# Designs tried in a protein design chat: VH-VL binders against Regulator of nonsense transcripts UPF2 (UPF2). Part 18

Target 1, 187 residues: Regulator of nonsense transcripts UPF2 (UPF2), of Arabidopsis thaliana (Mouse-ear cress) (f4iux6r469to655)
Amino acid sequence: RLLQRLPGCVSRDLIDQLTVEYCYLNSKTNRKKLVKALFNVPRTSLELLAYYSRMVATLASCMKDIPSMLVQMLEDEFNSLVHKKDQMNIETKIRNIRFIGELCKFKIVPAGLVFSCLKACLDEFTHHNIDVACNLLETCGRFLYRSPETTLRMTNMLDILMRLKNVKNLDPRQSTLVENAYYLCKP
Below, E stands for the ipSAE of ESMFold2; O stands for the ipSAE of OpenDDE; V2 stands for 0.75 times the mean of E and O plus 0.25 times the DockQ between their complexes.

## First folded at step 11 (VH-VL; framework fv_mosunetuzumab)

Design x5 (at its last look DockQ between E and O 0.80; V2 from the best seeds 0.00; counts 0 for: pae E 8.6 > 2)
Fold by ESMFold2, look of step 12:
Structure x5 (fold): chain C 187 residues (1-187), chain A 118 residues (1-118), chain B 112 residues (1-112)
Amino acid sequence: as target 1 above (187 residues)
Amino acid sequence: EVQLVQSGAEVKKPGASVKVSCKASGYTFTDYYIHWVRQAPGQGLEWIGWINPYSGGTKYNEKFKGRATLTADTSTSTAYLELSSLRSEDTAVYYCARDEWLGYFDYWGQGTLVTVSS
Amino acid sequence: DIVMTQSPDSLAVSLGERATINCKSSQSVLYSSNNKNYLAWYQQKPGQPPKLLIYWASTRESGVPDRFSGSGSGTDFTLTISSLQAEDVAVYYCQQYYSYYTFGQGTKVEIK
């Protein structure tokens, strides 16, 4: 019931209201249902990811298995998809990585996971992995660049990204995507 | 604290395979790449390849592509190099080395001597 | 493929004197966007693995004595040992990590 309202939470106020109402459903079964509903966010509704991440962050203080389950599911999904090249997976990969990035900004996903995902994309910097890396950086790259504890590591990753762009002869769309991601992080 | 401990010396005949292990400790195994580098007796260093233990992604020096296989077991924090179709020219000390993806190697294993002779 | 060439192949230096090792790459290893030289130096003593001394051409690794210094840019690099000690007898390797990973052939440093 409450879970059917998730796709309609297109503002801070709407997700906060639903979050308050959900606090009254604190059972293991209900927590699993919430995690599944959050994970199954429509691939075409990427604007919801920040609001879903806000809900997870709000619930994390009292329902700590919600963030841990969701993060594990997202990490498992990333690893199952990172080597796959078929076109039907690009939208799922983008949803996956943007959700990881949003959760990082809410300090639910540790920066280490973000760097591991970024490294995996840069290891095979072709095809979908270019788009996935750029989407991750657009989502949380500046956050990590401005954070003192991660600035050096993010700077090193951005330098590697630009080197790969220069040596790989990317098409114009991907080349522009890489440059935009770089300068969004490091103006 | 950071340690890379490799398996013991091996003697092999031409055409055989060898599998060298590299056990990591003192750091988060999945945060760093493991490279493999070899050194023939009295010779310099030759890069074989790397593995990302987090994703299982690999890269190989083209000289070894098709003969070298890099794997990692995150449950034991151990990386492996398997080299097949051994030749006498493969006689060398094989090192594992740690890298934060920047390309330089801050810690090295003690080396594993692989001798290939008839 | 970036070929790394060291000179000399062997070097004999009196204790307390300066040792200078040169390394040349066949292509520039300076990446202009971050202004970093993708070059490292390693020390290898007999029966031991290589040990990292210097990265980014001139940055000393933690625990490396300050008598070791790196300099140069682009294609020409130098490792300097300002006052040679007995424990510095080793083979020294440069390594580029700009495009894949290649090493110089090594320079053996001995006491004269």
Scores: ipSAE 0.021, ipTM 0.646, lowest interface PAE 8.6, mean pLDDT 89
Fold by OpenDDE, look of step 12:
Structure x5 (fold): chain C 187 residues (1-187), chain A 118 residues (1-118), chain B 112 residues (1-112)
Amino acid sequence: as target 1 above (187 residues)
Amino acid sequence: EVQLVQSGAEVKKPGASVKVSCKASGYTFTDYYIHWVRQAPGQGLEWIGWINPYSGGTKYNEKFKGRATLTADTSTSTAYLELSSLRSEDTAVYYCARDEWLGYFDYWGQGTLVTVSS
Amino acid sequence: DIVMTQSPDSLAVSLGERATINCKSSQSVLYSSNNKNYLAWYQQKPGQPPKLLIYWASTRESGVPDRFSGSGSGTDFTLTISSLQAEDVAVYYCQQYYSYYTFGQGTKVEIK
């Protein structure tokens, strides 16, 4: 019932209201259902990820298992997808990495996990991994760059990214994508 | 305290394989690359390859490609170097080293002497 | 592969005197985009693994004494020990991490 409203939460106010209402339905079963619903956000509805992350962050204070379950699911999904080369998986990969990034901005996902995901992409900096890395950086790169705790790490990662761009002789599209991601992080 | 503790010395015959372990502690194992470097007696340092324990990704020096295998066990925070088809020239101290972002190596294992002799 | 060449191979210096080690790369390890030199220096004492001293050509690793300094850019680098101490007896290596990883052949520093 309440979870059916999730796709309609396209504003902060709507997601906050839903979050408040959800607090009155506190059960382990309901928490699992919520996590599942959040995890299964349609690949075509990436704009919802920021709001879903906000909801998770809000609920984290009173329902500690929600963020932990969701993050674990996302991490497991990332690990299962990172080596897949099928074109059909690119949208899923993008959804996954953007969700991880959005949650990081709320400090639900630790920075270490984001950097691990990024490095995983940089290890094989080709095809889907370029897209995934750039999407991750576009999502939370600036956030991490501006944070005193992670600015040095992000700086180093961005330097590696640009170096790889040049060394790998990327096509113009990919090169542009990488450059855009870089400058979004370091304006 | 960050520590990399390697397995003990090995003596192997030519043609055999050796597997050296490197147990990491004092930090999150999956957050850093592990490099392997060897040093022949009285000689310099030679890079073998690196592994990303998180993703399992690896990169090898072309010299060792096909003969060296890097693996990592996240459950035990242990990295492994396996070197096959051993030759006398493979006699060296093998080091594991930590690297955060594919740059410099900030922590090193104590080294493992591998002796290849007939 | 980038080849790293150190000079001299061995150096004997009196206690308290300056020790200078040079390292030359076969190609530039300066990245133009970030203006950083992908160059590190390591110290290795007998029976021990290498220890990181300097990275980015001139940045001292935490815990490394001030008497150690790195300089240079592009293809020419220098490690300087301003006042050699007894504990500084070791072999020193430069390393590039610009393109994969290669080390200089090492410079043995001894007390004269």
Scores: ipSAE 0.717, ipTM 0.903, lowest interface PAE 0.8, mean pLDDT 95
ESMFold2, look of step 11: ipSAE 0.007; ipTM 0.532
ESMFold2 (binder alone), look of step 11: mean pLDDT 95; pTM 0.959
OpenDDE, look of step 11: ipSAE 0.656; ipTM 0.886
ESMFold2 (binder alone), look of step 12: mean pLDDT 95; pTM 0.960

Design x6 (from r11 with light chain P101Y; at its last look DockQ between E and O 0.05; V2 from the best seeds 0.00; counts 0 for: pae E 10.6 > 2, placed apart)
Fold by OpenDDE, look of step 11:
Structure x6 (fold): chain C 187 residues (1-187), chain A 119 residues (1-119), chain B 112 residues (1-112)
Amino acid sequence: as target 1 above (187 residues)
Amino acid sequence: EVQLVQSGAEVKKPGASVKVSCKASGYTFTDYYIHWVRQAPGQGLEWIGWINPYSGGTKYNEKFKGRATLTADTSTSTAYLELSSLRSEDTAVYYCARDTEWLGYFDYWGQGTLVTVSS
Amino acid sequence: DIVMTQSPDSLAVSLGERATINCKSSQSVLYSSNNKNYLAWYQQKPGQPPKLLIYWASTRESGVPDRFSGSGSGTDFTLTISSLQAEDVAVYYCQQYYSYYTFGQGTKVEIK
């Protein structure tokens, strides 16, 4: 019953309340179910990702397997999707990368994984990867840029991105997307 | 099998417009960029532009900006090149080509369409 | 614009002998992030469209005979036909796709 409420948690208060309630139902089986439910967030409900990430971060202190399982699933999914050229997968790719980004802001996903994902996108700078990279940057780019530990690395990535924008034959939409992502990270 | 089949040869007068078609088959049309390249008789290859059939986005060689128009019909998996204000120097074989790497190299080509511009 | 220059313009080689075509780019087409050279080679026979032979400077396209090989990095590239066959008579083009798309002027390979 609790998991059915997840899609309705469209505020911090709601997700926090749900998180507290969930703590009373702690079991390995229930943790697996929760992770699966979080992972299967509808691709049309990207607004939930931040709240889901908050829940995961809250539970991470006492249930360490929840973040580990979820991150592994997301990483595996990313690796499975990054080389696919099917246009129908773009929404799935965006959901995946945004979730990774949101979790990074809570330090659930390590910065290294984010940079690895970003690098993969930049190394094969196709239109899907452009969208994925930009969505990732829009989600957690500023966070990483402002962090002393990752600011240099993010700066380098942003420079690469802008270089690619200038040398590649991007259409106006893609160009605008890249520019917006860049300036969101580096105002 | 991947195939790009282009329309037949065209003869046009200076100042006229020509529209060449390129029908794609054997793959998902919207998954790959289509490029247009021309070759004047006895000359090398010149890139004209590309179109993203999925989004309709285009990029043109600056030389052809304003005269070349690339379009794509996803319902028929057909790309089009329209070139206006034709000149004698536009006489060439025009090729469509598939971009395998999405802004990379061209793995499949149409058979070419000869466009002759003569007074 | 990146200018591609091939050498020689024409090459006559005996059957079974090695043919070497050079291509130079005015700017590097090596992308440092992925360490790939955005360079392709095409073969064009009379009355036919270009055919892809090599991409990423050294990767042979499927179906292309082993006698064709690409090498080089940065600004200097080479297409080699280890043993020229009669069917290899054609014009060969290098192409960069690092920044926009430009082709070399072509090299005509003939049998001596």
Scores: ipSAE 0.062, ipTM 0.683, lowest interface PAE 3.9, mean pLDDT 92
Fold by ESMFold2, look of step 11:
Structure x6 (fold): chain C 187 residues (1-187), chain A 119 residues (1-119), chain B 112 residues (1-112)
Amino acid sequence: as target 1 above (187 residues)
Amino acid sequence: EVQLVQSGAEVKKPGASVKVSCKASGYTFTDYYIHWVRQAPGQGLEWIGWINPYSGGTKYNEKFKGRATLTADTSTSTAYLELSSLRSEDTAVYYCARDTEWLGYFDYWGQGTLVTVSS
Amino acid sequence: DIVMTQSPDSLAVSLGERATINCKSSQSVLYSSNNKNYLAWYQQKPGQPPKLLIYWASTRESGVPDRFSGSGSGTDFTLTISSLQAEDVAVYYCQQYYSYYTFGQGTKVEIK
């Protein structure tokens, strides 16, 4: 019912209105259905991720199992996608990591998880992992760089990124992607 | 209601090709991978490959690489398996199945298409 | 590739009794990073496609009766039907999705 409206929430006002309506749906079954709907956001609708993350952050005080279930599902998906490497579509990996990054900006995903994901990509800095790392940085890298408690760790990760770009034989597309991500974080 | 409806049974001679269709309904076709799995008479299940209907990307079981071709038509929400250079051991029921793309287990299956290869 | 071996190949169980099906993988299907077993179970009745019962080794799919349960970890897995019903006569398959997708050879369950 209300879940059919999720893909149409293309503004802050629309997602906030839907969120108020869901705040009063306290059954465990309804919360599980919401989490599944949020997790299954269409890969072509990445602009929805910020609005979905806003909804989760608003509901977090009232319905603590919503953020915990969603974060666990996204983390499990990330680990599976890293393991399966080329068996999985790059667009699915981008959806996953950008959702993690958006939730980090709303303080639902802890920074430690973001750094763990980034480290996993940097440790095997090839192919899809380059794109995933850059998308994570584009989503929340500046947020973490400007946050006093994470600035040093973010700086170290960005330094590692640039060293890897310089020593790896990246094609021009990926090299540009890395440079753009770096300078988005450190303008 | 999620449904996968496959094309009818086929009888082919060795060396021919067959194309099986799988029409999806009740969900967003491009959000889920379609896998193809076959089952020879009285035998178990064998994975053939998957297609991402969004991008057209594919992966194949190495056993079928070069003979199997997976395609998807997003305008009709239909996935296709084409298997060429048919042999008698290719006689099987061919299933399409939907997964969550990142987990690799199959929550909805087509009814199956019997392909018989006989000389 | 990961070979899945089921035992027994065939099992006869009295109505209302417990049926136990084993599945062994040639390699661990436990991914240590997320602590999940990439193992599913399917039921296939004659003339029908397989039906998903269990994923993550122990998680029941929606609508599956609670008499079906999965257990095990790593390389050794079990599907248990706690009280066999007449409608449970089928062939049961395990499937790993850790690295590509392979199935066990199947276990036929019959009423004794």
Scores: ipSAE 0.007, ipTM 0.568, lowest interface PAE 10.6, mean pLDDT 88
ESMFold2 (binder alone), look of step 11: mean pLDDT 94; pTM 0.954

## First folded at step 12 (VH-VL; framework fv_mosunetuzumab)

Design y1 (from x5 with light chain Y101P; at its last look DockQ between E and O 0.10; V2 from the best seeds 0.00; counts 0 for: pae E 15.3 > 2, placed apart)
Fold by ESMFold2, look of step 12:
Structure y1 (fold): chain C 187 residues (1-187), chain A 118 residues (1-118), chain B 112 residues (1-112)
Amino acid sequence: as target 1 above (187 residues)
Amino acid sequence: EVQLVQSGAEVKKPGASVKVSCKASGYTFTDYYIHWVRQAPGQGLEWIGWINPYSGGTKYNEKFKGRATLTADTSTSTAYLELSSLRSEDTAVYYCARDEWLGYFDYWGQGTLVTVSS
Amino acid sequence: DIVMTQSPDSLAVSLGERATINCKSSQSVLYSSNNKNYLAWYQQKPGQPPKLLIYWASTRESGVPDRFSGSGSGTDFTLTISSLQAEDVAVYYCQQYYSYPTFGQGTKVEIK
């Protein structure tokens, strides 16, 4: 019942209130149900991802299996989709990578996973992978660029991105996406 | 201290194959692309292709596609160029070079002379 | 495929004098969104690999003497050695990295 309120949590106050109420339901079965509900966020409701990530971060200190299960499911989804070409998968890929990026800003997803996802997209820099890479950078690229432990590696990845834009035959939409993502990270 | 150290000179007959190695040190091998460039005697520079050592992904100049094979061994930090069906016009110095991420080359190997003679 | 054409093929310059090398690309290597020219210059001495001098058409690589300068935009580029030294005798190459790399044919610089 509490889980039915997740799609309605369109503000920090609403997700925080639900998070507090959920703490009273701390059982393994309820934690699995929460993770499934968070993972199944509608692909058209990307504004919820930051709030869902906030909830996960709040619960992480007392319910360690919530972040662990969610991150594993998101990583498995990324790996299963990285080579898929159909248009239906692009919205799922964008939801997936933005969720990974939001969780990275909350220190739930390790930077190593983000770099692995980004490198996979840059290595096969065509089709959906261009959009996925740009969405990841728009979500957490500036965060990683400003963090001392990851600044150097993030700088190297951004330089690869710009080189690939100039070497590959990107259409104008994708070329603009790449430029916007780059300068959002590194003004 | 970034270094790219290449294997020694080779003499080959037309129709043979050659494999040139390029061992990298002083940086994280999988973070940079390795390009291969050749230079025929008294002539300019010609790009052959690149490899991403992280994934093994490659791109070839169409002139060499089907004859050139680029590989990398991450356990030894070594990139390889194999060129098959050699002709006398393949006589050249073959360089490996590190991509400064933007498509220009900040470090080069010392070069490997491959001589193809009948 | 972007063809790079250098001129002259060879030049002789007196010590301390100015050397000027031109490079022309078959299409623009300027990306207007970031206003960057994807053009590099290399120096190559006999028996040695090329050495990077300049990238972004005009930015000197660290450790390169300030007598080396690059200029130009779009399709037309120039490398200038303001005061030629004995150690500058070499072949010079331009290279575009707007798409997959291509090089000019080289310009040999020698002392008169």
Scores: ipSAE 0.006, ipTM 0.468, lowest interface PAE 15.3, mean pLDDT 87
Fold by OpenDDE, look of step 12:
Structure y1 (fold): chain C 187 residues (1-187), chain A 118 residues (1-118), chain B 112 residues (1-112)
Amino acid sequence: as target 1 above (187 residues)
Amino acid sequence: EVQLVQSGAEVKKPGASVKVSCKASGYTFTDYYIHWVRQAPGQGLEWIGWINPYSGGTKYNEKFKGRATLTADTSTSTAYLELSSLRSEDTAVYYCARDEWLGYFDYWGQGTLVTVSS
Amino acid sequence: DIVMTQSPDSLAVSLGERATINCKSSQSVLYSSNNKNYLAWYQQKPGQPPKLLIYWASTRESGVPDRFSGSGSGTDFTLTISSLQAEDVAVYYCQQYYSYPTFGQGTKVEIK
């Protein structure tokens, strides 16, 4: 029904309209269903994450359990995946971290969680963690860098990232990825 | 069981090229870097370079840059080291080794002796 | 490149006695961000490839006997064999992976 329209919300107007319509169907059960639907965004539809985040942000004012449930699910997923080394999980990891990043831009995800995720990636700067870190930075790095309250921490993280790039065994692709992420955050 | 199986011993003349293979099994080939390390007779270990089988990215010890070529075939889970312009000093056992990105090597090939003699 | 220097070059120890090998790096291999030392130890027996013993300076690889231990931080590291066994006769190498891999020159451990 209404939730089936989520994948089609490829614009701000569409997601806003859906959000309004959803408000008329307010129930605890429906909120759970919504969160589940949002969480299960296809790995190939990362462009939807910004819109989904907007919807969550909009609903957060009147339905406080929606953001809390979603963020918890995403955090749990991150923690369950962070140590997985199977390459097949990379897409899931990317979806997860981008969603976290997009929600951070709406101040749904606290900056602390983003930095925690980033730190986890930097602490073990291996295979997937490089991609995850860079995707996170590409998603919300500039946002955090330009925020007075988080600029220092982000600066430090970026410095660590650049050092790792310079001293560790990064291939040219990943080196470029790191550099791009760095400069995207810190023009 | 994780295994790295290397090609057999080679005897080459100075100026020639040698290509050593390293077939990986027992794990996802693209999930780990493959490093190459050589050891001259009675000497220590010398790092040559690494390849990321997933991306094809490589890094070389500057000493071997331009002379060593690392490649990987994901279809056969095989890594290759080609060393050109061989010299007598290149006589060594060449090892491939698996790395999780961190830079230490948990599994090694059995080694390939390359002898360069006139 | 980070230069690794081991000492001594050779060591003869009686069976059951402690063997101590030192390794020094030209610069610190301690990463301040995660407080880990990017240092590994290998054992190499004749005709065999090196075998990983220790990583992160003090973590034993699976299957490695408890008599092997790694310690140290920053630039100074030690591999200790608490009670030397006959099968421990080998050349031991330290290796840093803070930067691109470099090895110590090796320490030959023999039975006295």
Scores: ipSAE 0.017, ipTM 0.592, lowest interface PAE 7.6, mean pLDDT 91
ESMFold2 (binder alone), look of step 12: mean pLDDT 94; pTM 0.956

Design y2 (from x5 with light chain Y101W; at its last look DockQ between E and O 0.75; V2 from the best seeds 0.00; counts 0 for: pae E 7.9 > 2)
Fold by OpenDDE, look of step 12:
Structure y2 (fold): chain C 187 residues (1-187), chain A 118 residues (1-118), chain B 112 residues (1-112)
Amino acid sequence: as target 1 above (187 residues)
Amino acid sequence: EVQLVQSGAEVKKPGASVKVSCKASGYTFTDYYIHWVRQAPGQGLEWIGWINPYSGGTKYNEKFKGRATLTADTSTSTAYLELSSLRSEDTAVYYCARDEWLGYFDYWGQGTLVTVSS
Amino acid sequence: DIVMTQSPDSLAVSLGERATINCKSSQSVLYSSNNKNYLAWYQQKPGQPPKLLIYWASTRESGVPDRFSGSGSGTDFTLTISSLQAEDVAVYYCQQYYSYWTFGQGTKVEIK
C-alpha cells in the first residue's frame, strides 16, 4: 500500500512523509520491495528521481542495505546498457544515469562511480553516449564541480568533454548539448 | 602506495605472441585508464594504446591496430597487453602507466623487456 | 600525428649550473577553450621507468623538487633545472597529450 504512493510523491513534503511512514514497516522483505519499486521508476517520470533519491538518503541512516542494493542495481544496469546501441534503450539509459546522478548529490553514489560512468561514455563519445554523458553532467556535474574533493577531477573531465566535442566534429545539435552541459557545470 | 607491477621479461621468436601483465595496487583499479608504452633499446617512447578497466573501452595507436590487444581483469586489478605477430622491431621494454582522465601518466610500471629473436 | 622534437639531444652541465631543454611540437598543443597546454615532462633514469615531472606545461608534480620548472606555450616549451644535482642525471622527455600521445626523442642530461 505504501509503495503505491511513490509515484505521487512529487514534493519534498510528500516524500518525507512517505519516508517516515515507511520507517515503521522495517523488514528485509519490505526493503527489497522498496528498492525494486524505486529502481523501476517509469522512464517518463524522471522528475521523481530527485525525490526518490532523497528518500533513499533519509533511509540510509537506519536501513543501510537500501542504498547499497539500489546502487548496485543501477551500476549493473549501466554496465549492461553502456554498449547497447539500440535506440529503444536511450530512455532507459537516461533514467539510469539521472538516477545515479541524483543519488550522487545525496552522497549515496560515490563520486568515483559517477566519474567512471562519465569516462565510459567519453571513451566512445558518439550517439547515445553523448546524451548519457550530458544528462549525467546536467544532473550532478555542478555538484561535483563545486565540491572541493572532486572539483579538479570534474574540471579535467569537462576539459576532455569540450576537446572531444571539437575533435569528433559533432553535429550542431550534439555540439550544443555538450556546450550546455559544460556551462551548467561550470558557469 | 600506488604501484604497477609488471610481469617478467619475455623472449619470443618472430611470429609468436607475447602477453604482458600489469598488476595495479594502492588505488581503485577501475578509476583510472591504463596506457601501454614501449621503448626500444636506446630509443624513445612510443604509445601503444589505453584501456578503461571499468568499461573495457580501448584505444590503439594505428600502428598497432590488429596486432595489439588490451584487456583488463577487474577481479585481480590486472591489465594485459598482448602483442601478436612479433617482429625483431618489437624488441623493447613495455610499460604500463596510469592515467586518470586521458592526459598525463602519473605512475608507471617497472617495465617488461620483450626480446624477439630468431 | 603531432611530432615532438627536443633540443639538444644531449646536454652536459656542471653541478649547480642551469640545464635547459627545449621541446617543440609540430602543431600547437594549446587548447583555446581552456587555455591549457597539453604538455608534460618526464624524467627517466637508467633501468627505470619514466617519472612525471611537469604537466600542463608548467605545473610540478607532487614531490618534484623546486629546481625543476616548465615553461612555454603553443608549440615551444622548455624544461629548466635551475641547479643541476647529481641525481638529475637522466634522459628527459616531453610529451603531448593534446591529440593522442607522442613523446620527444629525449634529451640526455649529464654532468660536465
Scores: ipSAE 0.571, ipTM 0.869, lowest interface PAE 1.1, mean pLDDT 94
Fold by ESMFold2, look of step 12:
Structure y2 (fold): chain C 187 residues (1-187), chain A 118 residues (1-118), chain B 112 residues (1-112)
Amino acid sequence: as target 1 above (187 residues)
Amino acid sequence: EVQLVQSGAEVKKPGASVKVSCKASGYTFTDYYIHWVRQAPGQGLEWIGWINPYSGGTKYNEKFKGRATLTADTSTSTAYLELSSLRSEDTAVYYCARDEWLGYFDYWGQGTLVTVSS
Amino acid sequence: DIVMTQSPDSLAVSLGERATINCKSSQSVLYSSNNKNYLAWYQQKPGQPPKLLIYWASTRESGVPDRFSGSGSGTDFTLTISSLQAEDVAVYYCQQYYSYWTFGQGTKVEIK
């Protein structure tokens, strides 16, 4: 009932209002239902991910199992998909990695997980992994580049990304995608 | 204190296989690559391959592709090199080495002597 | 494969004197976009694994004495030991990590 309103929370105020109302439903069963609803965000509704991440961050201080369950589900999903090359999974991979990136900006996902995901994509530099890496960088790359604790690691990752672009014979779309992600992080 | 501790020496017949372990401690195992490098008696160093323990991704020197298999067990922080169809020229000390993804090796295991003789 | 060639194969140097080891790559290991040379130097003492001395051609690893220095760019590289000590007796390897990983054949350094 309350969870049916999640897809309609297209603003900061709407997700905050729903979050306050949700606090009155704090039970283990309701928390599991919330995590499932957040995880199952429609693949066509990526604009909701920032608002869902905001809700998770707001609830994290008093409902610690919500962020831990969600992050574990997202990490499991990433690892189950990273080696799969079939075309049907690309939309799920993009939703997955953008959600991870949004949660990183809200300090729910640790930077170490983001770097591990990025490394995995760069190790197997294929069409899907190029898109996934670039979406991750577009989501949280500048945040990590500008953070003093992660600037060096992000700089090193961006250097490797550009080397891979130059060494591998990428078509114009792929080459442009990589360049755009790089300059979003390091303008 | 970063350490890479390898399994003990092995003696094998030609055609057999060997599995060398490399147990990591003192750091987050999944944040670093493990490379394998060998050194035949009186000779230099030869790169075999790497594994990314986080993803299970691997890369091999073409010379060893098809014979070498790199794996990692994150629950025990242990990397493995399995080398099959052993030949006498595979007699060497096999090292594991750590790489932060920058390409150079900052820590090395103590080495594992593998002797292949008939 | 990028072939790494060291010279000399062995070198005898008096204590306190300068030792110079050369390393040549069959193609450039300089990446022009970041201006870094993908070249490392390792020291291997008898019965021990290699130990990292220098990375990025000239950056000294933590804990390595400042008598060790690296120089060069592109295809030509040098490891210099400014004042040889007894504990520096070892085999020294250069390694490129620009494209895969290949090592020089090694240079044995001895006291004269």
Scores: ipSAE 0.043, ipTM 0.668, lowest interface PAE 7.9, mean pLDDT 89
ESMFold2 (binder alone), look of step 12: mean pLDDT 95; pTM 0.958

